# Ledger of designs, part 153: miniprotein binders against a7ua95r516to809

Target 1, 294 residues: a7ua95r516to809
Amino acid sequence: ASLSLLSISDLVPDLQFIFFWMSNAIEILYFIQQKSPAYMQTIELMDDKAGSKESLLSATISANEEAMTILEEVIMYTFQQCVYYITKTLYVVLPGLLDCNPFGTEPSSEQCRRAAGVCVCAVCVMPEAVRRVVSVFQTTSDLLQQYQVHSEIQSQMFAYLFFFTNVSLFNQLIDKGPARGWFQRSRVLQIQASVKILLDWAKGAGHNHLAQKFFAKFCSTVTILASPPQQLSQMSWKALCAEHPSLKPVQLHRILTQYQLMAELGPLPIWQPSSEDEAYIYRTVDLLESFENH
Below, E stands for the ipSAE of ESMFold2; O stands for the ipSAE of OpenDDE; V2 stands for 0.75 times the mean of E and O plus 0.25 times the DockQ between their complexes.

## First folded at step 11 (miniprotein)

Design di7 (at its last look DockQ between E and O 0.82; V2 from the best seeds 0.00; counts 0 for: pae O 1.8 > 1.5)
Fold by OpenDDE base, look of step 11:
Structure di7 (fold): chain B 294 residues (1-294), chain A 95 residues (1-95)
Amino acid sequence: as target 1 above (294 residues)
Amino acid sequence: SLRKRAEELERKAEELKEKVEELRREAEEEGAPEEVEALLKAAEEMAQAAKKLARLAEIALERGDPRLARYLLRAAKILLDWAELLIKWAERLLE
């Protein structure tokens, strides 16, 4: 009940502090990494007249290594906290993406914060369910930029968030899709359109490669389900495996089985798994994606 | 308390900066080698970084995150200890 009311805007005050700590810790880490070699070189070039050059060098090396280790721990800790809060928000809004009809004329209720009037920007014309998901990613992007977080950390953050989103959407579609009617062609086309809007946003935000990589499983699933029966029934198991390499044999088999049931197709010999894959299609433990393997 | 430790580290950072400025004046008067200024500059930069970490720790405490504060204070202490070593070596080169 309480989680359903949680918006990304409610978390912004806490996220701001976390991003502030993370950004400053990264800055100090890079400072040490850049300056430490110069300091060590300076010490090495000094005359050993004081008899303590080696001890000073050793102490400097030790202090540098320890400081860097602690700062890395701070960065990891703050990164994990950011991910924790952002993924909680995603968990709440992602189910709406599977249920939304992007072809409906629902009036945009939210005004673009950047416009003084009625905004017709791409975000403002998005379906509400898609806009809520995009808002989480956009807020994350804005905070990362505001605090000038290093580009590598930004990339890692989006990689994880896209991974999380893909796993969540894929698992929900596979597990609940048949019962919810999400495997019906009309519903699949709605889902495909919604995902396209999200991918277009990611492309516009400069994350096209990451989005294509981490959404591959969900996109492949939706592509197969959106395919006309006349087209899909002409594709062999081997051809489908080759075209959708992100899907495990058990996952592809499950998708095709559910498609067959939905389309009221009889058994299709052309979809029969190869002898090599036959043992793998029964590995139900591999059916759903894990959140731990990132 | 963690707060008291943060305040002590900030004070220590300022004391080390003052010591750097004192030694810099002495080095200029004595015509000390460039190595002394390099050590003093490094010590000053470490003290400044430590002060920043201590302030961040205070913010963490105000936000109710003592775990983060402890990490930041540990890092600050290490940098101050490093600065002290550099200062001591600079002093020895001026003798």
Scores: ipSAE 0.136, ipTM 0.625, lowest interface PAE 1.8, mean pLDDT 87
Fold by ESMFold2, look of step 11:
Structure di7 (fold): chain B 294 residues (1-294), chain A 95 residues (1-95)
Amino acid sequence: as target 1 above (294 residues)
Amino acid sequence: SLRKRAEELERKAEELKEKVEELRREAEEEGAPEEVEALLKAAEEMAQAAKKLARLAEIALERGDPRLARYLLRAAKILLDWAELLIKWAERLLE
């Protein structure tokens, strides 16, 4: 199995072995943690006739600590390998969300808004681009459940996958959006509907709180871009920052600039950055997100 | 080398499990205190966990991941050394 694979199904055999190693390491770690008090108690209650009980206790404490440390390293190593494989496939399929039309050939922005409000699509009835992303999440969920991976580790994995998804979509929208026409009103509404399908999957899978937390930057971006001009033009810079705390000043400034261009709005005094933010709207190094910044 | 190490640790795990059974029979004959059985049970459980880690390391080597195998074998060795220590103490208490 190659890291250039386009489908998660081609990676399942490799992922199965990695999940197998991880789940077994977790089980052994928790076995040791659960038994450790009993081991220590047994030693503490022993007769010390030969005068070496203290040495046994010290050796037992050291062995316990070292075993747990190494098993934690195994778990972290296998976790990193899982996310590496999964994010490679996710990176390939995520751009399609920005290009797809979840409404098919349906007309107008009003239709897009109605579909976003009433469309709770099952995985098997969604656009191909959305299906590919959901398939990565669903396959990951199925594997975690199949190997009975501890719930805390499952949550950490989806936290990272949602973080990765958010960063990837945000960076592509900001970087490629002007050239690809992704800031056009009809496109933004289509993107919003596609993201809603992902959020509905996350809610149904029991990951709503993680999705709310880790999709915040991309969702804020789409929410701003999807807002009607008469509503958005009434919100000051300070109000927008307060409503969308996940967006850095340079990011919010770029989003509003693209909104003005697409909505054919002139400069709005109410969107002037605060004095404390003016220096930061020029920090182009902060425009795109790092995949390491979670 | 790592494959030979994994096989060695798995064999050692089985040897320790057999030793535990021998000592368990001895402890029953002598009417040894509950602490002896507790130590022997802990040693058996650690040897069993170490065997599982050694088998996981063999699988990692077959799939070309010697770094993972090295971590797994280090953990297996620690558990076997711990099991041996508990067995030696059980023997001491039976004397």
Scores: ipSAE 0.511, ipTM 0.849, lowest interface PAE 1.8, mean pLDDT 84
ESMFold2 (binder alone), look of step 11: mean pLDDT 89; pTM 0.885

Design di8 (at its last look DockQ between E and O 0.67; V2 from the best seeds 0.00; counts 0 for: pae E 1.7 > 1.5)
Fold by OpenDDE base, look of step 11:
Structure di8 (fold): chain B 294 residues (1-294), chain A 95 residues (1-95)
Amino acid sequence: as target 1 above (294 residues)
Amino acid sequence: SLRKRAEELERKAEELKEKVEELRREAEEEGAPEEVEALLKMAEAMAQAAKKLARLAEIALERGDPRLARYLLRAAKILLDLAELLIKWAERLLE
């Protein structure tokens, strides 16, 4: 099946099994971790009547440690599989977010049409492109809750998914933005509004802190590009670095250079990188974000 | 086969649970020390966890993931071996 036809709904049957294995492995691991100290203490307090208490204790410790190690591997494996399938779906739907016009009267999606009434829920009023992205995250959340996955693992899952989303959107915007016209003020404002809808969903879903943290780079880029020329031209390089610490010097320089071209601004001495940053603005290897360092 | 191994481990887990219940009754009749019940409780918990892991492995095999099944079966075997050891200790304390 072409990657273009892959929806999160198509993956749900497979994801359900993965979440089932992950949840059960976590439950058993947690059980062993909680009970092992009590078990060891019980053995330690036993009279040495039936043989070597030390041998039983050693065997119990070793067996528990080995079992826990294997369960941790199962959890890690299932986590990676979940991320793999979910990120494939995100990869398909994320480009649509950059092309989305949230101010247009797009017809309500077919799924909400099944309820005979105009659903005015926050999801139903979303532009289709935004709704598709939100649907991936919502489905993930629903599955995590359905299988009662430990809260820490849920947080790690969303942290990674937001990280992936930020890297994907940032890299696409930086690499393809000029050619696609995404640096035009009108298009930037559309992108900004679409991202705001996504962030509002994340806030409503209880992931506000994670969303703010992991979308910082993309949000900073969009904020700079959305700024009026009159305002941005008054900001020094140092001030922009201070306001947008998530951006590397090479990234900020690229954004400002493209902004200058788009806004037909002449050279602005105030945007000249500091002597300290001058060496870093030419590090093109650091321009795009990597998926590997998370 | 991995499937046969899963079925064997599940059967073994049930056998160990039955043995725990037998020994628990004997311990109650003889007025055995609290230590025996503690060992039996531990063994039962390990057998239960092993049974669950074996079932998960069967599902993994049905879904075409023999790698996952092998991990789950390995963990199940370790827990069953521990349960057997605990049961043997309980038996010795009843002698």
Scores: ipSAE 0.235, ipTM 0.701, lowest interface PAE 1.4, mean pLDDT 88
Fold by ESMFold2, look of step 11:
Structure di8 (fold): chain B 294 residues (1-294), chain A 95 residues (1-95)
Amino acid sequence: as target 1 above (294 residues)
Amino acid sequence: SLRKRAEELERKAEELKEKVEELRREAEEEGAPEEVEALLKMAEAMAQAAKKLARLAEIALERGDPRLARYLLRAAKILLDLAELLIKWAERLLE
């Protein structure tokens, strides 16, 4: 594959032009929106004894509405182009987060425990796979700031990028995890540490709320898989659903089944779905998430 | 061609800006209502925005994105039509 064509640095010249077009369209749209009430009121209050006011006013209202509509289409088109190029880069680099070892070549059990959430010393470094993902987010943030894109549009763009990241990581973990050994506890702890680096970037960049919202499904999955068997086996299905509302019943059931297998807790099911959830745990159409926005 | 349309819209934007300047001077000399100045200022802003969009469409064509260029030229045309309407309102107040 031509990974150089999918790197964010190779796409910057094209992204600069697209952000330039988008930023100009946004500026013009918001100017019109801000000024429309004033000039429409001026026109409405004018004396017009010639009888042409109704037709000319109707044309003016229609032209104003059409101008705002077409500028919104320009913004949507350019936004989609930015997202398309950026997510192509993310699609290529995100799987590496599931395979990388942020603890180095020979992590100790103590260092794995420390990196997993109780650490008084920083033993994690940013592996190349994580750096590539952070670079995409940081470059996007730098371009948005450079072109002074409206903050609401910046938030919407990162909302989609985090949504895309969550879907990509979750789907690959659920779909390929058994074959790739990603449900093993040592790998789950490595994945958890790598994702923490992304969450720290998002917090430092002012996007903590968006990251918490859109990473919830993947983070819940990793949290369950990283849990000690003694603690997890004592929790009921209902309690797990309440703690992890982002997970659908079929998703939670699949995760717990894989956990039981890898933790060697015996063949008999430990977690019994509620009667109302029994119909949902077999809905394989709901297992993987869609990349399409609603 | 789309490049010919971009050039036509840019020329029309300049014509409307010149018309606004002429009417603004006339309004100041005649002591026209504040509404005339407001309408002419908005018409000028619309013509300036349309000119910018036409120039952006030329850049989109040079970069091989005719779909974006069509969006930008349609927006430019609508803004020029709006500017003409605002000029007509201003002229009626000066009469």
Scores: ipSAE 0.529, ipTM 0.861, lowest interface PAE 1.7, mean pLDDT 84
ESMFold2 (binder alone), look of step 11: mean pLDDT 89; pTM 0.882

Design di9 (at its last look DockQ between E and O 0.02; V2 from the best seeds 0.00; counts 0 for: pae E 2.9 > 1.5, placed apart)
Fold by OpenDDE base, look of step 11:
Structure di9 (fold): chain B 294 residues (1-294), chain A 95 residues (1-95)
Amino acid sequence: as target 1 above (294 residues)
Amino acid sequence: SLRKRAEELERKAEELKEKVEELRREAEEEGAPEEVEALLKAAEEMAQAAKKLARLAEIALERGDPRLARLLLRAAKILLDWAEFLIKEAERLLE
């Protein structure tokens, strides 16, 4: 019950502290890494007074290594905490994306309504369900920038969040899609349009490459399902595998089987898996994506 | 002095560890959720890390590197502030 009410705005106060500590730890680590060689060189250039130089050098190396290790642990921990809180929020809002009708006249967000002018910004014209997802990513981006988090860590954060989003959406679509009617052409087209809005945002935010990479599986699934029967029925299994390399054979087989049922198509010999893939299409353990492999 | 600051941070780290142990006992008696123990464990780890950094700062001072000492002490202070935050959150969940 309480999770359904969780918004990214509710987490901002806690996230601010975590981002603050993460940013400071990164700054200090970077400083130590840059200065450590200079310190060691300075010690090496000192006169060896009765073997004290080697002991001092060894102690300095050990102290720097220990400090860096501690700071790396702090960075890793703070990163994990950020991901944990942000993914909790994503978990709540992502299902709404699959049910969203982006072609409907949904009223503009309350926040944009309070600004005296009809904001025609890309975010204000987004469907509410899409806007909620984008708001999580935008808030994350804003916090990362506010605290001047290193660009590499920002990239890693978005890589993981896009990965999580792709896995979540893909698994929901594969598992619940048939029962929810998400494989129906009209619903697929709605999903496709909603995802396009999200991808367009990611492109505008400078994350185009990451978005294309990590959403590939979900996008491939939606593309296949959005294809007209006349077009898709002309594509062989081998051609579909080549066109959608992000999909495992078991996943492609499941998608095509459900598509066939939805479109009321008879058995299509052209979609028959190759002899090489025949063993793999029954690997049901590989059907859903895992959150652990990232 | 930087040395006095290091000693103060070490003392603060021990105080926070004692507070964690106190709250852990309270949490066990009340049957607190697993989240409380996770927060307390994290706070303990941060306090321990801060103590190590403060000790490393003392070594840096002995070596005549006050700049490194200041950085390490800054890191230690950051970790202690984080530990205090986690402890307060644990206290809030126990109320």
Scores: ipSAE 0.085, ipTM 0.555, lowest interface PAE 2.2, mean pLDDT 87
Fold by ESMFold2, look of step 11:
Structure di9 (fold): chain B 294 residues (1-294), chain A 95 residues (1-95)
Amino acid sequence: as target 1 above (294 residues)
Amino acid sequence: SLRKRAEELERKAEELKEKVEELRREAEEEGAPEEVEALLKAAEEMAQAAKKLARLAEIALERGDPRLARLLLRAAKILLDWAEFLIKEAERLLE
């Protein structure tokens, strides 16, 4: 992995070629799908003087199936290449979301000039870490639209990118959070705000449903951690499971343990797992999520 | 070798397109059935798509992706074989 290839802007030329190949393969596949019934009908209407009609029909069916199979392989290969490049950039930039402060504690008001006079404007700058992630998503969206990639393929692309983002953020929070102080309430609120920016982008881009589905585990985690202590301590384990079905028992247990520690709610466990879940709260093999597709 | 193959398939695509135009002229002179033009139209469209795939394969080779180039050339070959078969059937119907 080259460090220069970890910026999305440095990868745009390569992505343009890959989307070019993908979109052309899709166009040809669509053409074959739309024309094949007409070719079959033409053959059926032919006068079969030499008995070649059945052979022509068989050859046409075989060519259609083989061409479509190979074009689907091209589309899959180019899709995987896009995912490869894009997720490499996401992998590098996503950890910064857990460290950034989206509230802008530094004064960042800037004065600006109007034509024919001095204008005054205040500019709230999105944290660089959040902007880098949004840039990856926006660049991907722009390329998919530029090449008029079929909407189903666009949805599959963002489903995977959101899945990847969720796994990366969740695993780092769970794994590194105690040592990095990410479970402190002020930090959790900053993380929550950063995630809201990503969710707002997804909504504006027409991917709200995908984002709600694929960010669910990380969002549930942050929602729990951001809850006021008096409110959360009054909720039962069963109620929390019902409100956050994306979390496995071991994951919910770990999150609540960290919450109780940081909120200074004493050493005795507040949330008692149900009988069904009690066997699962210590399954550390289930704690972190896999980057492999479910 | 793959570059030579891509050039070969582009040349074949042009040959088939020229053959389609020859047969269209013959079909017009003989008052051929609509089925002949339908086969010739399909063959022309398949040959044109194959040419596009071969050109895409050349670009993939320039970018150092021979796996993608091989897939594209396989698709191009299938479309050209399909086009050639349609042309032969059009020729048969003109007889």
Scores: ipSAE 0.199, ipTM 0.700, lowest interface PAE 2.9, mean pLDDT 82
ESMFold2 (binder alone), look of step 11: mean pLDDT 90; pTM 0.891

Design fi1 (at its last look DockQ between E and O 0.55; V2 from the best seeds 0.68)
Fold by ESMFold2, look of step 11:
Structure fi1 (fold): chain B 294 residues (1-294), chain A 83 residues (1-83)
Amino acid sequence: as target 1 above (294 residues)
Amino acid sequence: DPKEEVEAMLRAAERLLEEARKALEEGDFERAILLAEQAIWKIMRAMYEAEKYGTDPEVDLKLYEIEFKADQILERAEEELKK
């Protein structure tokens, strides 16, 4: 895809078209799934004097199977098209969260009063980098609600968008972090605060459980990197694995290596992998996440 | 003086945490959530300033513990409000 559009607002007309067809296909599929058994039951009760009952049952079963197959394909295709458009805009705006300084903005009392429920207004105003990401999520939410898309499909959409966001942020932090200075603890604390604003949006939008599930890897990474050295140094490798099950051994090892370097805790490794994990800390093929793993 | 500012934020966060705990005990869950979130934000800023300008590790650890307690209050208040 070679879209010249970078803003979600520029994609709204195309997304409205796709959501319209997806919503209609879902409604028709629901009708077939809920009402078709009752119709076939009435056919079963028909008088089969001329033998047409079995022919009608066969035709009805075949038509239902064909219709459901087509509708499932339409729903899958339209879902994938929505995801494609939306993730293209997310891909562009997500890196800004890693460079954002959320502590440089001072809220006014009027802004806090009017924005109640979005963030902790007494101490912050939503930075532009966070606003750009939230705008993508909020526009998606508004369109899903406008077209009354089935709640299960809405959840699947946000599950994927949060998964995509997690993979994108995690991979960029791991890959570009040393060159960009993102492992410096002061920068990690900025990143943590920026992500907190995003997570607060997700909670207010009714997606807290999805955000907690699908942001787990990135949030674990930031939590470890933000931890005070006195606290983290007292934790064993085994304890860290237990507290952060979303992190693979190679990922945890890389994070702790960067932490030790930035906290200036000396060259001798503080955290030694367990014997069963030691074979896995060098599997660099497992370091970055795939956008197709979930 | 950055050290004085961090210590002032620490004291403010402690006051917010105590007010949040009291609101939770009184059953004012919406106020408990607001106060706990204010404490968390204050702590995040304090940790950032402590790291940026250099404050002793004991203050850093205290901020960490207050944030943990504020998170627990937030979680409990949100659970009660959901009912």
Scores: ipSAE 0.732, ipTM 0.914, lowest interface PAE 0.8, mean pLDDT 84
Fold by OpenDDE base, look of step 11:
Structure fi1 (fold): chain B 294 residues (1-294), chain A 83 residues (1-83)
Amino acid sequence: as target 1 above (294 residues)
Amino acid sequence: DPKEEVEAMLRAAERLLEEARKALEEGDFERAILLAEQAIWKIMRAMYEAEKYGTDPEVDLKLYEIEFKADQILERAEEELKK
């Protein structure tokens, strides 16, 4: 099947198999790590019958080390495979998030506790494009819970998935945004709302800290672009750098330049980079985020 | 009138913000979070509607100020729930 037709639901059987092995390998590794000291101590306390004690101890240590190494490799491999499959599905659905208009529909019910036009509650209909993204994360969460995967591995999985999502969305916005009109304030407000729905889901799923950390760059970009011209034009380069530390100078400069063009603002001396940053704003290689830096 | 609608949304968000502030002062952090989030969503919609119809720059700044204040309440309330 073409990657374009691959849904997370189509991958569930394969993911289930991988998660099963990952969980089992983690459990066995943990068991060995906890019991190995006790076994070694038991061997050390045995009577040395004809020099066999040292040999048995050495053999036991070697066997445990080998077993742990193999288990770690299995865990790493299965983790990588999960990430690979899940990120492929994210790659397909993430572009839809940037074109989503969450304001197009009124809330389905006045019974929504948020009393707002957009909500992630069960009473409100989530926009389809956002729902597709959330479904990938929710399915991942459900599988991790179903197979009782260790909490640290769950956190690492979501950290990577949020990282991937942020890089993908940021790069698409910076690269394609001008051509697609995503820098128009009305479109930016739609994007901001769509991402907020995703972040609200992450908060509800217990991943608030990870989401805030790994989406910081994309959120900062959207926050700047959503700012009213009257407000943003009063902010100096230095103030913007301080408020948005997740953005590299070249990235901030690009965002401000595109904002200026869209808002039909003349050159703003207040946005001129500092002498220290002036050399960095021309590093176009640093403009887009890399997927390899995680 | 779209302008009147935005102004009504602004007033609603201001009320939610004030209620959120009161809840924060009373130590009802869960309620403060809920009310602040409601205010933010109301403001986001108001900004979107305002942008469609062309908004008074003064209204746009007020919307931004309310969002900022709501975010501050939200952050404070979330910090207090973590202690």
Scores: ipSAE 0.711, ipTM 0.904, lowest interface PAE 0.7, mean pLDDT 89
ESMFold2 (binder alone), look of step 11: mean pLDDT 81; pTM 0.770

